# Ledger of designs, part 27: VHH binders against UV-B-induced protein At3g17800, chloroplastic

Target 1, 346 residues: UV-B-induced protein At3g17800, chloroplastic, of Arabidopsis thaliana (Mouse-ear cress) (q9lvj0)
Amino acid sequence: ASSASNDASSGSSPKPIAPLQLQSPAGQFLSQILVSHPHLVPAAVEQQLEQLQTDRDSQGQNKDSASVPGTDIVLYRRIAELKENERRRTLEEILYALVVQKFMEANVSLVPSVSPSSDPSGRVDTWPTKVEKLERLHSPEMYEMIHNHLALILGSRMGDLNSVAQISKLRVGQVYAASVMYGYFLKRVDQRFQLEKTMKILPGGSDESKTSVEQAEGTATYQAAVSSHPEVGAFAGGVSAKGFGSEIKPSRLRSYVMSFDAETLQRYATIRSREAVGIIEKHTEALFGKPEIVITPEGTVDSSKDEQIKISFGGMKRLVLEAVTFGSFLWDVESHVDARYHFVLN
Key: E = the ipSAE of ESMFold2; O = the ipSAE of OpenDDE; V2 = 0.75 times the mean of E and O plus 0.25 times the DockQ between their complexes.

## First folded at step 13 (VHH; framework vhh_7d4b_2)

Design q1 (from p6 with Y53S Y104S L105S; at its last look DockQ between E and O 0.54; V2 from the best seeds 0.00; counts 0 for: pae E 8.3 > 2)
Fold by OpenDDE, look of step 13:
Structure q1 (fold): chain B 346 residues (1-346), chain A 121 residues (1-121)
Amino acid sequence: as target 1 above (346 residues)
Amino acid sequence: QVQLVESGGGVVQPGRSLRLSCAASGFTFSEYTMGWYRQAPGKQRELVASISSSGGRTNYADSVKGRFTISRDNSKNTMYLQMNSLKPEDTAVYYCATVYRSPSSKDMDHWGQGTQVTVSS
């Protein structure tokens, strides 16, 4: 009696393409298409947007029907709200799918959800730390800004990518989310910059030569706006703000940003759509988990439940670059979708 | 939807003047740099003039400098190109453009349909 050892081939569940699982019918459909036929995602998205438009139009027609008895008005409003929420969710997931597609097109694998590592070192960064593909996705001017952003986050450790730090998971998530927002901002600014460059209408005229950018103190404010998250500065262990000044290279794009009035700057720094905000939150949550913010009776955040993770500076660099790139792509896809399905509130 | 509608083109003799207009809609006109491009038959599209959102800065191609004047009226969502001392070399389709970025635009965010300017004796 030969005992056939049933080698149960542990069917390695296909590694998810992205950390966020899409749940709406449209999102699930798009997730399947992303895996099987990624080149069809744009066409599939168009179809889904047409459906959303049809749904929205049909709901608008029903609102004008003055004949709804008063008792049913509450129910109708509730149904309308639910439908609107569903459409919003669908739209969020469409945006996410398109961002994922852009990463796929760039042949960049998204970092998986951060989980406790089986690595004896306890390092969570099991993903490749190669960032060259990500760097190439940005304009030179934008990349300079990204580099400065990295310098602010990593500080003097930018040169020691193999070193491992123990960091709050929550803090890493915050840095990631902030970096996404920064990427969104940078893409918006860079697009305008590149176009104005082409139109030869940039502030400061033709003299390419004398970038004697006097260190106007105003760089402190935008760095302060990004760094006004006090916690980003703390990632650079105790390095006095004085030392970071030397590694920040003046960039043309930085000068351009500094030429913006406060209102314009605020507008550009703001995510336009609720859907984009939702995606940033959901994606960050999918990567790092939901922050268990326990507020103490005294009104302080109890940090005692904050999980500490071990991550290399190379791993962190990869996360930040991914985040910035994600934000950049999010701007692009938001604009793309808005052109087809108007959802951005101007 | 972003719309740019050019008008004012036509056939003129050398040395005459034309005024082009671009009516803009579908975006906050006052916030964006605008410009005029032109494309002659068999040639690449080229920048003619650009104007900042406030109208405070302008740029001109060397070929039109001193002859053309770009302006805008933000209250009317309209950009203008005053073309004086027109030359046969100015014959082209003139396009209104904005730096308002549309996903479909590779080089410029939005273009009008263009207006034909023909300078001939």
Scores: ipSAE 0.119, ipTM 0.630, lowest interface PAE 2.2, mean pLDDT 82
Fold by ESMFold2, look of step 13:
Structure q1 (fold): chain B 346 residues (1-346), chain A 121 residues (1-121)
Amino acid sequence: as target 1 above (346 residues)
Amino acid sequence: QVQLVESGGGVVQPGRSLRLSCAASGFTFSEYTMGWYRQAPGKQRELVASISSSGGRTNYADSVKGRFTISRDNSKNTMYLQMNSLKPEDTAVYYCATVYRSPSSKDMDHWGQGTQVTVSS
């Protein structure tokens, strides 16, 4: 009764259910509902989306009234800009709340903000290293790509998860953000792949066989995909791209990605909405802090305040799997919301 | 917001042809694989034909292979089904569909309202 008296693996997180605290009225409301009455979150989200639609529809009325003599065009333009910014913030926080809900439904606690003042052991990775739940959340084909991603990040230490490294907190944040974008990309591709598989339309694969043994070039492609986004490119620079002591296994999903023309690949490598980009940035910053870059008068970069942390390779694996899963959920949540309140532009 | 609108159905004699159209809006049509499904009275909905995002790959149910042709025009956000040599067994409501927001690629997520095709003497 003194040990394992109950299962506290879910809901054992600090009182904040996620590292990013929501600030909008809708976000604060959804945060409370997520904790107190999670079964009501879908209804609350639908109500908030309906309000956003109503607010957006009324914007045309303000534009029309600016044509009336005596109407201050500058005032109406500033009001319209403020309302649009508020709608963007609200939508962004609705999306984040829905991603958090998906983690709660999967019984997976998000890692809390990384603290430099931690255990006497000196390691920051106090979170569980058991990752079976995270691994099961993805299709087999998607997981093959995730495994290769892990092998590139962890290198020869893929088989020695108890080993510890001291690494820049900035670089861990960059790996995390890149892994979120990679998960977003993978889910987008896998969703199309699974649909075409169901519809029996896959390239070179009506028999579901092993044609992909000739295509071992996928690592460069996904690295380019995750680094093409302008805002996240600064986060992606800290991780070695080449695997060490690992073999890239043949993958039907990698072969499928290689069948894309360059235009399609570039579109898939792009995060579709500014709101999703903002979530990735804010979530990563909530976990790891903002990078400190100081430019001296001589034009050199001073990063002397960048914090070093100790983390086991098992802890790093857990972070990367969470990041990929976060990106995967973000794709689903973005698509779900866009169908109800159209905001994705392309 | 997502809309799929089928048209081109009607009543025809066996051996004749019909061309169905599916107009799509509210999503990036060129990114999605599309399909035609049909549902005869009292039967389950079945996949008739499918077409890749680019239009370069197609698949057909055995019962329609050689008689039906699926195509798409991504510049017009429209998919087509040319149905030749129609048989009474082809009588059904025909739906266009795609997966748009499914949490998995397991199911078609969006359906049109359907268009009735009736083949009778």
Scores: ipSAE 0.012, ipTM 0.513, lowest interface PAE 8.3, mean pLDDT 76
ESMFold2 (binder alone), look of step 13: mean pLDDT 84; pTM 0.850

Design q2 (from p6 with Y53W; at its last look DockQ between E and O 0.57; V2 from the best seeds 0.64)
Fold by ESMFold2, look of step 13:
Structure q2 (fold): chain B 346 residues (1-346), chain A 121 residues (1-121)
Amino acid sequence: as target 1 above (346 residues)
Amino acid sequence: QVQLVESGGGVVQPGRSLRLSCAASGFTFSEYTMGWYRQAPGKQRELVASISWSGGRTNYADSVKGRFTISRDNSKNTMYLQMNSLKPEDTAVYYCATVYRSPYLKDMDHWGQGTQVTVSS
């Protein structure tokens, strides 16, 4: 099914289905299929992956020709580098198209590029409030972790979402990107948790339980590995003073994550492919722009030139839920594509 | 593979100048916010200067402001630190490092091996 948006101009001026515009020939083709026949995107992707595999295999045969007299090795190497870069870009766009397809199947529209609206309030958040669809896309245990993440960001304002704040656009974008990475991590660990729960192999009381030192190290490693962006804590502190701690609830998935050794936590907190990281970069830049940033000697981003935006806490909640869902879908899409066209190195 | 290689360190007298270079490879240098850090013996590592991906913005520690200049040449994948009016307290190992790979993704995982700067006698 197609994304459902109740915009008044659906008959004359269709809204963009996603903020990032695809540039490669495969990406442009998939963009057309996403609009016209979104149910055919998986089949179109399979065809594009076959072409990508054929191109990679052909490059292997061209390397054999390098031993023939008259072959320019320097030119061959530059051409091979250009083709590898184009394959990487193509793969990124295939992954993005599949993520967009998952949002369309869920009947959830991606928010458009964030800009000041013509709304009299000046708020940027004109998108629909259909967070219940986003909330239903995750297992109950994953949702508990997402709720804790929202509590970190919104604090006591979870209950008065109509409040409007003026806040740095850059900081909102950084919270969005961190939330995408968190959703990726959560889906990865939740999949293992759900499988082990179904097969009744979850860790139980054992004489080989972690020592207090190993548990403390595992907790510190988890916080370091998952907390890839310090602005999450700073954002929560800046907009929440009352009841931040009361929104953090125990969860079975949190306990499961705490049972991992430090090496496993570090591995799970790492985004597996450069292509997935590239998608996060390009998607967030499409939403929030590409400002030039520097850091202060204190280690913080120099905020003196940040563009300010007005956004409701409900709008912020919608952004964060979308970001987590995007990351969750990205994990699934990356795994699906890797099984068909191997590109993940670790 | 990401590599950052510093050069240009040495022993100099107070009041003299030194120019450090950081050669980058294995990543898209022109997309990154970069920094120069230093660590004096017995001290914590500190940021000396940072520079945005295009070079359009810079930031300096107060202790070096007006004396040091950070710059970059994206066509050569190289960052520089021009250090003028050197003082004995500038003695340290100087490191180049990544800071952000995009405005929204911090990446401080890549550091050079460091180059020694000694300001004495």
Scores: ipSAE 0.711, ipTM 0.885, lowest interface PAE 0.7, mean pLDDT 80
Fold by OpenDDE, look of step 13:
Structure q2 (fold): chain B 346 residues (1-346), chain A 121 residues (1-121)
Amino acid sequence: as target 1 above (346 residues)
Amino acid sequence: QVQLVESGGGVVQPGRSLRLSCAASGFTFSEYTMGWYRQAPGKQRELVASISWSGGRTNYADSVKGRFTISRDNSKNTMYLQMNSLKPEDTAVYYCATVYRSPYLKDMDHWGQGTQVTVSS
């Protein structure tokens, strides 16, 4: 009696394509297509957007016709709110699916959810640290800005990518989310810049020569626009803005951004849609978790119980570049979807 | 539209108790860190207590620690502030507020209209 050793091949559950699991019917459908037929995602999204439009139109018609007796008005409003929330969730997940699809097209795997590592070193960055593919996704001008962003985050450690730091998981998540927002901003500005460049209507004409970069005080305003979260500026442990001055390369795009008035800058720094904000939050939460946050009497996040993680500077660089790229793609897909399903509130 | 409606305020004697309630609507209440703030006449608004989205974590101002208890019922979209051993210094308008939906992005704070708490002999 030959005991057939059933080698139960531990079917390694296929690694998820993205850290956020989509929950809506549309999101689940798109998740399946992302795995099986990623090239069909745009067509599938069109169909889902048509359905959303139909749903929205039907709800609008019911609002106008409902001589709803006063007692039922509250119920009808609640139902309407629930439906609106459902549509918003669906739209968020459509945006996310499109962002994921863009990463797939670029042959870039998203960083998985950060979990405690079985690595004896305790390092959480088990993902590949190669970033060349991400760097190539951006215009040269945008890449220069991204490089400067990295220099601000990593500081003097940008040259020592193998070194490991112990840092708050929450703080890393904040840096990630901020970097997504920065990527969104940069893509928005870069698109305009590239258009104006092509049209030869850039402010200051073709004179490549004389930008004597007076190292003016403008670093503070840029930090202020990007630091919607005051705590992100503290990631570079107390390094006086004076020390970073030497590694910031002059960038045409930087000069262009500096030419913006305060209102324009604020507009460009603002995420246009609630759905986009929701995606940034949910994606970041999927990566880093949703910690139990409370506020101190001073009005800051109480970080006293934050989980500490060990991560290499290379791992951090990868996260930041992914985040910036995510934000860039989010701008593109938001614009794409808005053209088909008007949801961006101007 | 986000709505926060405070209730339970009033006039009480020192040493008495009050329970404030905040009814929330127009957003996913269970996703938000919430808080109670107060503003006394001529003073700045201050945080009294905060509670995490799940209710698993709380924080208190030192002035109310051990006397006040913040809680929430996510099934009812309601947050509470049990105020015990009230003092004249606790006299203020108390406000319910959303603080953060996510710890990673700063969200806009939403405030209720406030409820008056007066502690007087």
Scores: ipSAE 0.612, ipTM 0.835, lowest interface PAE 0.7, mean pLDDT 85
ESMFold2 (binder alone), look of step 13: mean pLDDT 83; pTM 0.844

Design q3 (from p6 with K106Q; at its last look DockQ between E and O 0.78; V2 from the best seeds 0.58)
Fold by ESMFold2, look of step 13:
Formats: structure tokens, C-alpha cells, sequence
Structure q3 (fold): chain B 346 residues (1-346), chain A 121 residues (1-121)
């Protein structure tokens, strides 16, 4: 509420509500509604999904026409591929608009695209480092796991948030994307945990394993199952390697996760739709750019030409919390839309 | 479906040149970092060279640096490997492969069937 007093009424352009610019006709329409009439976004999305369904149904009829003798099968197939690609792009942008809407409802501004800074310190993190709103968006059990994730990323610098690091912009983007995927996973598991807790009237001690050999083994297993990128491990190793003595706090959700077999963990760590994967990719590229990537013969990314940025550890914490929240919202949005317009392929 | 088809292999004398091609279809080739790999009998497959999605950056194994040149033509969905000053040690099956689409998210690896390069007198 009171945060609205910082908006200028005239004399300055409004800041973009999200770093990714939507390109499809539906996406551009939803972007306008997000700004002008945010309360209408759910209804506008329903209308766009109905149009998308109609287009998909009509394409099924055209495929039958392509089977008619004497028609150009190659041409009809290429047209069908183009239409399918357009539908996927449109659906991705609908999903993204809904995620942005959830941030707006939470009164949390998405960070803008990372660009060179005019800040006297040279830092790129001009965004506020207050994270209370982001922390409140997650169950206490989920937040404990988010805190452990932050500890792995930031290491000993958890208590030194004012210090500034010079780090590859690419590596920050990799940590961001991995954190989005982790938030998606966490929300999926937390929903199951909260449901089971409520439905079963869990005995007070049944999930209270504070320490165990299973907990230690399960922690390593779940970190391997949800680790999405080698650079995330390299960043965490640089600030929280074994030699620094960091201790991961146990949590009831972590114990619950450790109870899963490896197949279940792999399934839960997988982003269900390619549209959701595409959103993570495009959102992260909008924030951090799409650098030219090559690999070395040893199999690692060649970072010799990486753009370097200065970012405070508090700014990094804010990015990671946003990323986890984005992934959490993406899980919810994907599930909601799939119930209305089936697109998730098992 | 994703397809990668290599061509241009053959038998050549030491010191000569070959140019390999990799024709890509079934995906947006211009979004991918691509690589050339090779596998000699009894050895593990190794990366020879990689090229970024636009062609603006390249990386080479030390054993071929200065002799091999990777390039791409995104308008033709084709990647190339110019192999100069060939040595018997370059004898292998050469494969093209996708490496990354997104620098932030890894993709599934796709491989061609391979093309034989034999350097002998």
C-alpha cells in the first residue's frame, strides 16, 4: 500500500513490471492488462486459453485435410509445425504473465534486467535488499530449505551481506536459473508434505527426525537430484566448500524429502512441461543476457570472456529468494493452466 | 525430430586436408552451441572443437589447435570442421553434437551417426 507513494505520477516513465518482454499478440495484450487493469488478468487469461483451445482444435481438422490425395503433405506439415510453435509461444507467455501477476499480488517487484550501473560503488544490485515479503510467501518448512540453499550458495558470507563480490554475470544467471528450478521442486514437494500433514494428523514425532544417517545421505541425494548446473556447484564450492565448516540445519521437510526413493526424487526434480523450461530460460536471459558459450575439451564452460559484474551478497540473496519464489509460482501457475488447457505431457 | 548428419570423411595422406560438414534439422540450429567430437578405436570420445550459437566464439583441443577450424552457417543449418595438416593420430570417427541451447540450462545431448576420417600413407 504505502509503497505506491514512490511512483511518480508525471515526468518519468514507469519501470517495466518484468524483465521479459512478451512478443505474441496474447502476451502483449496481457502485458497491457497487467499494468492497466491487473484485476482483469485472470479473466483475460481464460479468454486467451479458450482461443488457444479453438485454434488447436481447428488444426486437428486441417491435419485431416492434409491426408486428402493430391495435397502437398510437406507443405501442410510445415504449416502445422508453425502453428504449433505459435501456440507454444503464446502459452509460455500466458504462463509468464500469470507468474508476474502473482508477484504483483504479493507486492513484490521483480528485479530489472542486469545492466551496467551508475551507482558510485559500481554495483549492479540497485534493487532493495529487504526480503521479508519474499520470506513470508513460503511455508516455514519450505523456508528452512530455502535458507539451507542460501547457505550453500553464499557460504560464510551469509553474515556479511554488505560486502561486494566481482563475479561472472553468467555464473549469477546460472545460480538464478538453478534456484528457479529448486523453487519449483520445493513447492511441489511442500504441497505434498502439507497435504499429508493435514490429512493424516501426523503423530507429533513421526517426521521429527532431527538427525540420522539417513538424513545425511538423503541430503546428499536430494542435492544431487535437484542440482541443475555444474556452475551452481562451483559457485557454492567457492564460498561454502567443506573446508569452511558450514552446517546445514535439519528441517522436517528435508527429512520428508529424504524419505523418497531416487526415482521419485528424479521425477519431482524434473520440470513437467517444456513451456515451463522455456519460461525459466527466457526470463533468465532477459535478466542476464544470452552470452556466447563454448566448452573446453575438459567439459567445462569456457569462462575466459565472461562479463564481470559487482554485486553485494545482500543483492545476491535477494536474487536467489526471487528465483526460488518464481519457481514456486511457476509450479502453481503451470498446474492451474494445465487443468484448464491440457498441455503437460507426462 | 532432431537429426545431425555428418559428411566429408574419407581416407587421406598425412599433411592433407579434409572438410567435414554437419547438416542439422528438427530444431532451431541457430540457438545451439555445437561441437565436433572424435573417437579413435579403444579410446573414449573426446571434444575436438566447439562453437557458440552465433559463431562468435570457438574453443579447440590442444591437439588440433592451429590445424583445425570450426565454423557454422546458420542460414544453412550447417556446421563445418576444416581439418588441415592431418596426422595419423587424427584417424577417428568424427561426430557432430549439440552442446547447449541455454547457457543457464543444459539440454539433452544429440549426436550424429559419425563420419570416418582415416589418415594413412
Amino acid sequence: as target 1 above (346 residues)
Amino acid sequence: QVQLVESGGGVVQPGRSLRLSCAASGFTFSEYTMGWYRQAPGKQRELVASISYSGGRTNYADSVKGRFTISRDNSKNTMYLQMNSLKPEDTAVYYCATVYRSPYLQDMDHWGQGTQVTVSS
Scores: ipSAE 0.541, ipTM 0.819, lowest interface PAE 1.0, mean pLDDT 79
Fold by OpenDDE, look of step 13:
Structure q3 (fold): chain B 346 residues (1-346), chain A 121 residues (1-121)
Amino acid sequence: as target 1 above (346 residues)
Amino acid sequence: QVQLVESGGGVVQPGRSLRLSCAASGFTFSEYTMGWYRQAPGKQRELVASISYSGGRTNYADSVKGRFTISRDNSKNTMYLQMNSLKPEDTAVYYCATVYRSPYLQDMDHWGQGTQVTVSS
């Protein structure tokens, strides 16, 4: 009697396509399609948006029914709020699915949730560090800006991608989220820039030649727009802002951004929809976790109990580029969805 | 719409206790770090205490440490501030606030209308 050793093939649970698990009925449906038929995601999204529209319209008709007795008004309002929250969640997850689909189309795998590594070095960056595919997804002008962003984050360590740093997990997450927002901003600006370039209506005319050296002083204002998160500047340990001036390459897109008035700049730097903000938060939380934070008397996040992680500069570069790309795609999909299901409050 | 409604303020003698409550609505209360702020006449608004979204962590201003206790009941969408051993220096308008929706994104703080606490002999 030959004992057939049932080699229980440890069916390696398929690696999740994305770190955020979608929970709404629509989100779960889209998650399945992303795995099985990613090319059908746009069509599936159209159907889900039509359903959302129908739901929204039905709720609007019920509000006009003046005959709700006063005691039921509170209940009706609560129900309406719940339904609105559900629609918002669904819409967030639709946006996320579309962003994930764009990464899939680009043949770029998203970084998985950051977890303690079994690596003897303690490094958490087990993901591929190749970034060439991500770099190619952007216009040359946008890429120059991204490069400058990386230089600000990594500083002098951009040349030493194999070196490992021990840093706050919360801080890494903050840099990631900030980079997503920056990508969103850059895509918005780049779209306008490319359009104006094509129309030959760019401010300052075609004179490629005289980008004279004197634009050194404008670095402060750009830092201010990106530095709305004051802590992004602190990621480069103690390197005085004076030393970063030499590595920032002048870019056409930077000059274009600098031509914006303060109101326009603020508008472009603002994420338009609550849903987009929600996606950035949830995605970042899915990557880095949701830490128990408290606020210090000074009004800052108490990071004293934050988890320290070891990550290579190459790993960090990959995270930042993914984040910027995520933000860029988020702008695109938000615009796409808004054209079909008007949700962006202008 | 986000609403924060403070209650429990009043006039008390030094050494007495008060319990403030903040009823929250219009958002997912359990996802937000919350806090109590106070503003005394002619002074800047200051953080009194903060509590993490789950209630697992708290932080206090040095001036109230050991006397005040911040807590929350996420099932009731309510945050509390137990104030013991009150001092005249604790006289202020106390405000309930959402401090951070996410540790990664600084969101706008939402504030309640405030409740007056007066400690006088």
Scores: ipSAE 0.497, ipTM 0.817, lowest interface PAE 0.8, mean pLDDT 84
ESMFold2 (binder alone), look of step 13: mean pLDDT 84; pTM 0.848

Design q4 (from p6 with V99I; at its last look DockQ between E and O 0.48; V2 from the best seeds 0.61)
Fold by ESMFold2, look of step 13:
Structure q4 (fold): chain B 346 residues (1-346), chain A 121 residues (1-121)
Amino acid sequence: as target 1 above (346 residues)
Amino acid sequence: QVQLVESGGGVVQPGRSLRLSCAASGFTFSEYTMGWYRQAPGKQRELVASISYSGGRTNYADSVKGRFTISRDNSKNTMYLQMNSLKPEDTAVYYCATIYRSPYLKDMDHWGQGTQVTVSS
């Protein structure tokens, strides 16, 4: 809750609160409220959602008027499509504003549009490299998955964060967007995992918290129990185990995810709403630009005009952590809004 | 819900011109890289031309360079292929297709039903 936003407003060049500028009337209103009166954002969003619901309900009633003889059915359908598109754009911008609000509440500034700075090094990453706030926003199990994701992206250079690379801006943007989708997926599965863990209904997978003596006895018991239980392993009943943290493992979420069948995994790996996909697209384009893509006659992407940027591996880590956090917040925001204004198609 | 509808095909004499249209609906047309493909009988489908989301970049197969022009009108959700100096070798079914929705998100191709172009004798 600092007065940093006042400094941006007073300067000769305003500092935006997020890389994507919202253009709908509702989006512009919410952007203003986010800066000037952030405590009013929940009420402002509720008002905008009520207006969307009213508009959608009135369109349902106007559908009956199209049955009047002499009405141009083609014109009526065009008008209905325009109104639906405007509601979708408005909803998309409401969702984005709520994601931005969650970053503001966490006291984490979003990275601005990626462009070369006036820095003599030519690096694009002038943003802070300390990421502890971002890391603390996730459950321990989710963070372990995020750490593995970072290790895959950065490789051996996780220990050399000051190293600078020249990398395709398009490729960095693709990693960013993939990381947003991964964070969305992780939050979705972690939320279910935490609920099932609290209710003690998790599958009887490996328990990696046991001691060497307990593991020797537990391994024999576990293998005997698994082989003697031909039905689905249900674990009803309370387990008296609290205070030693053995049920919170860095790799437990990975094991939980691996227990899903292919259909469930594929369903969880997709973004539920068109609006959320649109947010990921527009936010990533606001950060990295919207390059022109064509296919060569040989069927490959023409990469000859890819813009190159200089970025440190620490800067890259900050981008990826922001992207995962953005996706995590997007899942929460999507779910929150869907409960009030149904738009998710499953 | 995604629909791509080609039109403008027909039978034409060698050396003449045709203009194909691809009307798009059910998606945000202005965000997609689009292409025209063709398939002659007994041959594999080949890319004829592609156009970026804004129309700022285009690519053409060597066999049609200088004769064909791809364009788009995002306000009408329509892509075009102007085919000049047609040759019998251009005889094929022509398809419009989406290629990429966004440079940062992968997408699946959607295809139209195709329109026949026949360049006779």
Scores: ipSAE 0.563, ipTM 0.829, lowest interface PAE 1.0, mean pLDDT 79
Fold by OpenDDE, look of step 13:
Structure q4 (fold): chain B 346 residues (1-346), chain A 121 residues (1-121)
Amino acid sequence: as target 1 above (346 residues)
Amino acid sequence: QVQLVESGGGVVQPGRSLRLSCAASGFTFSEYTMGWYRQAPGKQRELVASISYSGGRTNYADSVKGRFTISRDNSKNTMYLQMNSLKPEDTAVYYCATIYRSPYLKDMDHWGQGTQVTVSS
């Protein structure tokens, strides 16, 4: 009696396509399509948006029914709020699915959730550090800005991508989220810039020559765009703006951004929809977790209990480029969805 | 719409205790780091205590450490501030606030209308 050793092939659970797990019925449906038929995601999204519209319209008709007795008004309001929250969640997950689909189309795998590594070095960056595919997704002008962003984050370590640093996991997550927001901002600006370039209506005409970019003011614009979280400025660990002056390349897009008035700059630096903000938060939390945070008397996050991770500068570069790209795609998909299902509050 | 409603304030003698409550509505309360602030007359608003979204972590200003206890009941969408051994210096308007939904992005803070706490002999 030959004991057939059932080699239970440890079916390696398919590596998740994205770190955030979608939970709504629509999100779960889209997650399945992303795996099986990613090219059908746009069509599936259209169907889901039509359903959301129908739901929204039906709720609007019920509000006009003035005949709800006063005692039931509270209940009706609560139900309406719950339905609105559900629609918002669904919409968030639709946006996320579309962002993931764009990464898939670009043949770029998203970084998985950051977990303690079994690597003897303790490094968490087990993901590929090749970034060329990400770099090619952006216009040359936008890439220059991204490069400058990287230079601000990595500093003098941009040339030493194999070196490993021990960094707060929370801080890395903050840099990631800020980079997503920056990508969102850059894409919005770049789209306008490219349009105006094509129309030959750019401010300052074709004179390539004389932008003596006074180096000093560029840090202020970046800080304004990233300033949604004051602590992200601190990650560029005390490197005085004076030392970075040599590596920041003048870019046409930078000059264009500098031509904006403060109101325009603020508008462009602001995420338009709550859903987009929610996606940034949830995606970042899926990557880095949701630590129990409290605030110091000074109004900063208490980092005394932060988890420390080991990550290479190459790994960090990959994260930042992914984040910027994520933000860029988020702008595109938000605009796409808004054209079909108006949800952006102007 | 985000609503924060403070209650439990009043006039007390030194050494007495008060318990403040903050009822939250219009948002997912359990997702937010919350906090109590206070503003005394002619002074800047200061953080008194903060509590993480689950209630598993708390922090206090040095001036209230050991006397005040922040807590929350996420099932009731309510945050509390137990204030013991009250001092005249604790006299202020106390505000409930949302601090962070996510540790990675700062959102707009929401504030209640505040409740007056007066400690006088």
Scores: ipSAE 0.747, ipTM 0.896, lowest interface PAE 0.5, mean pLDDT 86
ESMFold2 (binder alone), look of step 13: mean pLDDT 85; pTM 0.869

